VH-VL binders against Protein ImuA (imuA). Designs and how they scored, part 8

Target 1, 244 residues: Protein ImuA (imuA), of Caulobacter vibrioides (b8h429)
Amino acid sequence: MEAGTRTPTPVLSFGEPSIDGCFPGGGLPLGGWHEVTGAGLEDETGAAPAAFVTQLIRGLTDRKGGAVVWVARRADLFAPGLLGLGFPAARLIQVRARDEAETLSLLEDALSTQGVAAAVAEAEAPDLTAGRRLQLACEKRGGFGVVLHRRPYGGRAGGKPRLVSGSASFSRWRIAPAPSGPPPDDIGLGPPRWRVELERCRGGRPGGWILQAQEAGHGPHPFRLVSQLADHDVAAAEAGRRFG

## First folded at step 1 (VH-VL)

Design m29 (framework fv_gimsilumab)
Fold by ESMFold2-Fast, scan of step 1:
Structure m29 (fold): chain C 244 residues (1-244), chain A 125 residues (1-125), chain B 107 residues (1-107)
Amino acid sequence: as target 1 above (244 residues)
Amino acid sequence: EVQLVESGGGLVQPGGSLRLSCAASGFTFSSYWMHWLRQVPGKGPVWVSRINSDGSSTTYADSVRGRFTISRDNANNTLFLQMNSLRADDTALYFCARETYYDFWSLGNYYMDVWGQGTPVTVSS
Amino acid sequence: EIVLTQSPVTLSVSPGERVTLSCRASQSVSSNLAWYQQKLGQGPRLLIYGASTRATDIPARFSGSGSETEFTLTISSLQSEDFAVYYCQQYNNWPLTFGQGTKLEIK
């Protein structure tokens, strides 16, 4: 145990001990970048991972001033969905990239910009050099970075070569939609729910949960825990969840 | 007993429209994701469309996107497929099918545990 | 899209025989593979999912094995009601795809 390792790193707490306990700092590190992908076939092309990231970033914007930059080849976010989650649309800056390499460069630029609290890029895994630059940018400005891995519909759900992408991200998440809770007035859909799996975390441990979006004004945390997934084993999760 | 019964197929000219229905019974229809698939004689099934339990999320095969619309009426246990701008290559037997129960252990399991008997659609001039 | 190739296309067999049916994927599908039985005038019936797990009420004579790109369906003692077309389906990649089928016919 070194004296330097006692210096606290700013974190985003989920307010749930089973989640926060997975991280060495007791929460999801700020001043770092993270990877989010879909858990299965439809999830990689669907809206659930983006909605989860949006809800997570909303929690940050409630606590920290500054802009949120969203970089994608298509800069069309579904505004009704974002507004339904209480996202502060006035703070969102959407940036359209020409290709994947430009997307990662724009993400790095955003994270290096004064006044940017968080930046998200819809892109494939960055190489080691790009990953290290993202981490440096996050550390210098205390910014929160997300690489949201998305594949085009009709393509293969290929494996991401970890040997090529490097290990510079703090965490990697797999997201799938989960059945919504009942609405209070039975008029529409209840709050969105996600099956959330923490595949890995630097210095931490994996885990899995069903989380529900928490409305603005219902406490400081963006999610409410619905249940813990019984199988938190990464090997069992990668084999497919048919045990339980 | 769990059962799915398709109806609404028929003969239609290219450019025409048809609405297929699938009547579900014997299970809590509103708890299941549903699919439409099609099959030409002598070939394997081809996936067409998917809808979640409450109808808020839909997906389509590239060949039918913009022309077909999947929907459901949970109050009447019925799944629909509205088919517009029909082409000769849409000719097939159309099946509705129930995806295995969507729970925390079954996420990513896009196989169908119950199928109907199919309704034939012929697009010909 | 992932292409599933089934072999043989047609198999002529007698009741009581052990039969094995093959399905090869053009890319890895992990264990995300299902097998269906389809009889004339009927929709497909789920037999196996997850490459090796028998569906509810499926007789023990049906078994599945394999992973990645090579899969087999085995019927240990063929019964008269087993003459049908058998399809494999992958659910690892969108779009969902099926093999071309193997037809079991009486010898």
Scores: ipSAE 0.000, ipTM 0.406, lowest interface PAE 20.0, mean pLDDT 79

Design m3 (from m2, 13 letters changed; framework fv_gimsilumab)
Fold by ESMFold2-Fast, scan of step 1:
Structure m3 (fold): chain C 244 residues (1-244), chain A 124 residues (1-124), chain B 107 residues (1-107)
Amino acid sequence: as target 1 above (244 residues)
Amino acid sequence: EVQLVESGGGLVQPGGSLRLSCAASGFTFSSYWMHWLRQVPGKGPVWVSRINSDGSSTTYADSVRGRFTISRDNANNTLFLQMNSLRADDTALYFCARESYDFVSAGTGYFDYWGQGTPVTVSS
Amino acid sequence: EIVLTQSPVTLSVSPGERVTLSCRASQSVSSNLAWYQQKLGQGPRLLIYGASTRATDIPARFSGSGSETEFTLTISSLQSEDFAVYYCQQYNNWPLTFGQGTKLEIK
């Protein structure tokens, strides 16, 4: 194996200092992979994490050409509404996986493919080895990887959820829905909003925010900051941070 | 010099419990991911479990999941494996091992240092 | 799981000989393969990682090569302390798996 670098490659900026300031490079590294999970049970959180990931990658598509690959064991979660804020549907390639191992294998293949800008897999946390393979794939092609964690299946509901962990992701996020913003003319529903928490990131610091979706063409970035979360103790969390 | 010393092995009846310890010295224990592996004489090693630097994340082999619990005490440089509901096929020499360099973006999956092992025999 | 098959299972050799040990993976493991030496009554000792990178303090007579599914460990000019069992290990896929071992014994 070749020696890696700890210096961030080109980054995806949120355009908001309170968010971008959490990252050593001023944004999410493009040659890396990230984890996203729901803040509650799947049936309580709904499609909010997937919608957040879709909006985040829409921001990347504004800045970078190439395909976006979405790998999942089921396709019915990808509703037209998730793409309603100007996501370039012609660039989306949906791939159905047969099992968990195939899901991560297809994600790695996508990230290793020339012309793929980003790839998302709906899967449980990658193990140690898979996480390193994903990182190397991202570094080779400059791709942006996301593992969107599912809730535990079967008879694990009601207990403290325990997911397989030990991945080498650059960042880990927890997403919950938040009440929609007001419509411009007081008619209908406003843009979607999320409670967004950055649990950790390599060489950076955690944070939390309420973010609102911004439609393509109405601003340079896919999100607008509504507020910072007051219950996130950045100083305490930073003091407790250790290398993984 | 890096040293890992396992203890706590012994003879136990099927369905019994045993707690293994691994005393680490010669390095900053709290910076490294740690693993338990086991080996039957004449066979290759078999991976059992891993724990990250701060103990917030653990993973288990399918054969031991729900029965074994890996944990660590960074203040005392000690790794543990709590083994419950032991079966005859858990009989082996148990090793603790250090995963090479432990930075979240550089996790490797190979082992640069191992202990000498502690024997566990599950017999009626 | 990925199965690693080592060959030969046993090899009788004399000091000074060149020895080649093979490890074959049931599917590609890229270059994510390590080699270990284990002597009787001892834990394994890391020799090679990344298929070809020699670990710290390992003598130059040990070298590794290969990629994907075919890997080789070579010991040039075998010394008396090299009689041991050698294992390959993949760290490309979970669960982490080891070969069955190649035993080097004295003629």
Scores: ipSAE 0.000, ipTM 0.395, lowest interface PAE 18.4, mean pLDDT 79

Design m31 (from m2 with heavy chain D99G R100Q E101R F102I T104I L105F S107E G108V Y109P A110Y I113Y; framework fv_gimsilumab)
Fold by ESMFold2-Fast, scan of step 1:
Order: sequence, then structure tokens, then C-alpha cells
Structure m31 (fold): chain C 244 residues (1-244), chain A 124 residues (1-124), chain B 107 residues (1-107)
Amino acid sequence: as target 1 above (244 residues)
Amino acid sequence: EVQLVESGGGLVQPGGSLRLSCAASGFTFSSYWMHWLRQVPGKGPVWVSRINSDGSSTTYADSVRGRFTISRDNANNTLFLQMNSLRADDTALYFCARGQRITIFGEVPYFDYWGQGTPVTVSS
Amino acid sequence: EIVLTQSPVTLSVSPGERVTLSCRASQSVSSNLAWYQQKLGQGPRLLIYGASTRATDIPARFSGSGSETEFTLTISSLQSEDFAVYYCQQYNNWPLTFGQGTKLEIK
């Protein structure tokens, strides 16, 4: 026996230097948790952020086994349209929670469970203590955690001081839909596209992109880069995120 | 140490019945989905049936639906397969196996532990 | 149902050799594929799940790779205890299905 060397945290790479370059480790840590929200009020109530999260996790499931747990308080726990992205439905376990406290407890339980590769909870941001517990759970088993911020249709936009950054999450993302690309044979719409903004990540830098879903078996990465967002667009989005 | 031990196999006439048992030890049996699979010599395993942690949900292969019933006794850590209207093509070595644990959320159906099998022969 | 076809059917090898076993699915199973080792008189033993994740207490010489329809199990340096039948299993679609097996035997 000899003393082991420090092992770097495993990461989920996007395969795109402009995105992966934002992260200290060249990708999203698998043993960590992340926050995803809609870019505006309409996006917070729509399917685009959930579809993005599902496509991201499909990339993870292509690399390792295990279940994906989805915790929500709503009856619409899973959008049928997401199956069109090639997500392995047999691996998806849907759990209904009664309230916010139960949602976060179930997320922590899922991330602490043998055989769970990723877990998503539709919830508000956990406080710092809960966030640290989620991070510990992810680190122990190498699980990938996501807190997806959703608002019911007609709900208030974000901006409450209590949701301010300072949590233990590795990254925070804002997602909006983008117009689909051209179809391969001019008969229908192409694959879905998202306007993706990385607001922050621990030890890294923000960025923004238009990303397109990549079909299963067409490459090792779940997204293809369409374009990088201009600086003034990112600045405008940040104005809506003023905390304190 | 996880152990699964099948019993109850034997020789039976076509149209007859058998009840297989699987004694589980070394883990919290009531927290796991459990499965029955069967295998004929020289062939790969064939999935037969599954049951969730509390016994409220069961699934069957098309070839056995309506004839076989899976059940469990969590107080005694035992899994059962009641086999009725047996046919010659039910002849096989029957295994119980543990699905991958996902606590109260369910399972992913690959099998980290299997028993040694109990032989069932259906012959006139 | 999804059909899994394994190759070769039988392979005669010596200890120390590198061995590669293949499993092909009739339609995509994503990465929802497991590998098992079975010895006479025993139930199968889980080796790999999720196409490439090694199960608990499985030696490092076993590795899995592949996705969609093409999968490979590799044993980097065959040991005497590795002579057995190996099966792949998909858990992407119901009903669950297994391959017909690859038998490793000593000359």
C-alpha cells in the first residue's frame, strides 16, 4: 500500500471550449449540485428549463448507470415531450412532495441513495445550511443534483432577497427557449434550442450561448453550440438579478 | 453478507402447481424491489416477474401473466412465486434476484445479488 | 422485445490474455446495459452496470464500454477464476432481456 494522490472531481463536459472554459475543472462537477431557473417570468412557468435539465442529465446517463429522481409538488412531474430528446424513461423515478421542506429532504435522500446518478427537485433555493448538506450528499456518492426553480403560471418574478446567491451550489443557470434550427429535409422544425446563461459558478466565470439538442448516438455530448451571446445581452439579463 | 436462497422446486405434471420461496438475509429486505428470473441450461436468463418494496405493485412477463403470482412476506424476509397451470416450457432453474435499491423512489432493474436457483421440471 | 446478440459464442483462452466480449442490441438501449458472470451451480454475479460502471468488489481488470447498440466487456489480464459464461442485460425497455452468453474456457 501507498498513500493515494488527490483525485480531481469528475465532471460533465459540454465538449465546447467556450463553455467548458468557464469551469475550473473543465466541466460541471458530478459530485455537486446546481441551480437552474427561467430567464424571465414566462420562462419560469414554461417547459424550456425542465427540457434543458433533462437533456443535460441525458448526457450524464449516457456515461454512467443509475436512476434519475425527479421531485416536485405539482401533478405535472414529467413532460411527455421530453421523451423526444432520447431520455431513458425507464430510469426516471418521479416523486410527489407535499411541501418545500419535504421536497428538499427527498432531494437529499435521493442524492444519498445507492444507485441514484442524478436527482432534480422543483423548489426554491435551499438556505445555506440545506445547501451545504446537499453538497455533502453529492460529494459522498458522486451524485449530480439540480434545484430547478419554477413559478406557477401568473406567479411573481424572482428578486426576493432570500434567494440571493451565497448558497453552496456550484453553478446557477438561466434558461429560455430559442427558435428551432432548420429541419434536415425542410419538412418540419429542427431540434430544440435554448438560450443558456451561466450566471455564476464557483471559481469560474459567467457566459451565455445558444445551444441545440443533440440526438442520442450522434455524439458523446448532449448539446451542440449554435452561437455565443453578445456582452450587452448578458448585461441586460443581469439587471433583473439585482439582490439587496 | 447478502444471501438469497431459493426453495420449492421439483417435478410436477402439466397443469400442476408449485410455490417457490426465496429466503433473504443480510439486508433490509423490505427496502428492495425483488424479481424472479428463470434459465434453461445453455441459455441466458429470462425475466419472469417483479414486486415492489411493500408488495403493492407487481409486473409479469407476458408468458406467465394470469398463471403466476409474485408475493412477499416482509416480516419473515421471504419472496414467493405461486405457479399455476404449469406447462412443459416453464421447465427451468428459477432464481430470485435483488433489484437496485432506490429507497422509497423505486428501482433500477439490474441485479446486484442472485440466489443459486431452484429447479422446476414440468413433465408428463 | 429487444434482442441482445453476444459474440463470440465460445472463446478458448489462456491466463494472462486480454479478452474482449461484445454485445449488440437490436435497437438502442442508451447506456442501460449490465454485464454478469455466471459459474456452474451459481447464480449470475453483477460485474458492470450503466455500460461502464464497475460494481462493488469487482476487480479493476474488468471494464465496460459502449452505448446505444454496441457494447464491449474487456478483461485486461485473464485470471483462472474468470473462466465462466458472461451475459449482457438491457434495462432500457420492458421486458428485460439478456444475451445468449459468451463462454470463456481454458484449452
Scores: ipSAE 0.000, ipTM 0.411, lowest interface PAE 14.6, mean pLDDT 79

Design m34 (framework fv_gimsilumab)
Fold by ESMFold2-Fast, scan of step 1:
Structure m34 (fold): chain C 244 residues (1-244), chain A 123 residues (1-123), chain B 107 residues (1-107)
Amino acid sequence: as target 1 above (244 residues)
Amino acid sequence: EVQLVESGGGLVQPGGSLRLSCAASGFTFSSYWMHWLRQVPGKGPVWVSRINSDGSSTTYADSVRGRFTISRDNANNTLFLQMNSLRADDTALYFCARDSEIYRLGEGYFDYWGQGTPVTVSS
Amino acid sequence: EIVLTQSPVTLSVSPGERVTLSCRASQSVSSNLAWYQQKLGQGPRLLIYGASTRATDIPARFSGSGSETEFTLTISSLQSEDFAVYYCQQYNNWPLTFGQGTKLEIK
């Protein structure tokens, strides 16, 4: 259908030029899938990536509507504090996978389902073939896909997840908690904050930021920029690593 | 066999315009992201612009943004690059290339290239 | 932007030799690295993508290895048609960037 008005590929914009400028399309493609993993210690980061992803998707569903499907082998990800971010529980569909092999199939099914705006699966990184299947599923209905590693699975403290071959995901993120912002009335905990690092994006550039959750109804975007991370460009100098 | 054939290059004065064409054959052109790249002799290629499968999304290198326009005609399997306000540093061989990935997200590596069309910007 | 540095700049070799070309990235590009062959008057030809995956119809003598910042293209037994310029390209980060090339010439 070439005769109609050409619509640009829909993107999820952060509304912040330093973040949106990292992407060739000015935001995260809605017809694509992304990887999110934790950073830091397990006790400190276990809920932070899930809370970040939930806040990101809340912004999408506030604008677009639709259901959000969350695929996991466990159902304990939505602590009362995460629901306190204003995510509408009625839009959340939790799906229990029986095993790891089933999680990606259920994610693919969810992304191919009419009325699903976004789908998240807690799983290890898919291989290139599975990743391309997820991309096609996202394109079919303009769905937003996330493969969430609640923490890096195994390895040393500070270890990096490594991809052996090229990934079909559009972007890969590393999320850690950051100290909460000050409360308006100097009472209780302030809004949650995250150390957000974009490790990779297809045709784009890396970046890092401290982001704060915006309350429901504050504006069109789910996050407020607190600061840009100066150390991202020089992180993990790997000069001299030998490969044989 | 996949083929990409560029044309439209030539000599132009600074501030002038040129329209490059790339004729595609041997594949379903409307299924692929397409790119323009340029190369000066003895140096590596430099990415210039890309366009998605249906032409609804375009991206440009910082050095050409606002001056160049990429477009495509899927009915006639042709990719275009309209080049305005040309500068001496736009002098290069211009290549049409097919992105390796089908559909919305370009992988960013190029499985097929044309032979190139020369553009010389000189007074 | 990510800078790719190739070495050597020029290599004089004889047919039948094993050839190794290097590409170093200024920052990690994971495994998102491709290799191209370019002959005079022609556009580049894709050889390897994903650091180690051989492209369609590329002879088995071409192989790629490496990850992160250090990558290698190997030609196990150089043939007369292999004399060309070889470029690496990263597709991990914007803007997409290429190395300066390694030229293989007859000894």
Scores: ipSAE 0.000, ipTM 0.420, lowest interface PAE 16.5, mean pLDDT 78

Design m6 (framework fv_gimsilumab)
Fold by ESMFold2-Fast, scan of step 1:
Structure m6 (fold): chain C 244 residues (1-244), chain A 122 residues (1-122), chain B 107 residues (1-107)
Amino acid sequence: as target 1 above (244 residues)
Amino acid sequence: EVQLVESGGGLVQPGGSLRLSCAASGFTFSSYWMHWLRQVPGKGPVWVSRINSDGSSTTYADSVRGRFTISRDNANNTLFLQMNSLRADDTALYFCARSGREFYDLGYFDYWGQGTPVTVSS
Amino acid sequence: EIVLTQSPVTLSVSPGERVTLSCRASQSVSSNLAWYQQKLGQGPRLLIYGASTRATDIPARFSGSGSETEFTLTISSLQSEDFAVYYCQQYNNWPLTFGQGTKLEIK
């Protein structure tokens, strides 16, 4: 009944005009897939990209029920502090893949499965054909897909630079760790922070920010803006925002 | 034809408890976020609590956290608000409301009930 | 919490007039702002969401505009049934908050 009513494309809003203004729909589309990579070498960026993806998906789990499927070729543990940030670990389904082809196939299967809200695969960039299959799977069930690259997008990586036009993803992100914020009570380490760079998004603009993790119950959005990066374009806050 | 009907309000002494109910009909209840709001006559509405579509996540206004519990029964299309340790300033007309048409429209209310009055007095 | 300030508090107008109501946020709410109409003895009725999107079955005379911290609700030609209290509401940050309201009354 209600399902038959056409609505605007669902989006995940960051709740921050400088970020949301980068997207034609005022937020990150939920019926689509996205690419995330580290801004430095894997050993230098550590778990920061995975932690960022986990925090982003926590924001989705606050809004929608369903499983979160994580596909990887190795059985890595999540970044330390996952439980402290309020991620519902009971909803996480970890799947081990044997090779690259199986990883992307399992991601597509997960996104096509009833009851799955989001799926992440730790994999190399899919080609255009595979990317289109993932996009169709996301659109059919409104699932949120992420391909998380273990190696830097623009790195040596065997000498082949990645082509923006070779991807069917809605957006592409580069993530690096940033110095933690001050602790709320002057004890211990402050909340985790990331240097977040939006390299590309369909019909939108690139941008960059320093973002801090927001704990459950302190707002509907998973991140707090610390600062905007001066060397990136952002949508003007004064310009009217509209559904794309 | 969306309908939300609140019940369970009444007169209660300070420190007492009340359980409010909201009976939903005319839509797929399990697909929507639900909220409780309250309003003092002559003033604007005040948001009290929210619950997501499957009941796995709840959020509360600071003034009621630890005293109120929101819950839902999707099998019977009913939303609840358990109110404990009631204070005089909890006196208001309590509304249940549906948020948006889909999960991404988390905070505006497209349908409201008529409200059920709660009076906390000695 | 984000404070929403509406102006004017009360507006006396005649049917047929163009009416503009304002809502100012203490910090940016992006476009996550809704407008409601409330009549005596009734729950609020959604008019506008996303700052400018008209809700289902809401007459075309109602329109919304604005972003960030400054928002307006316009009624292009006031009808007798439009005399009510109007509230703006932000849904950018928890807790969700409403303005204090603008009462539209007959001259």
Scores: ipSAE 0.005, ipTM 0.436, lowest interface PAE 15.6, mean pLDDT 79

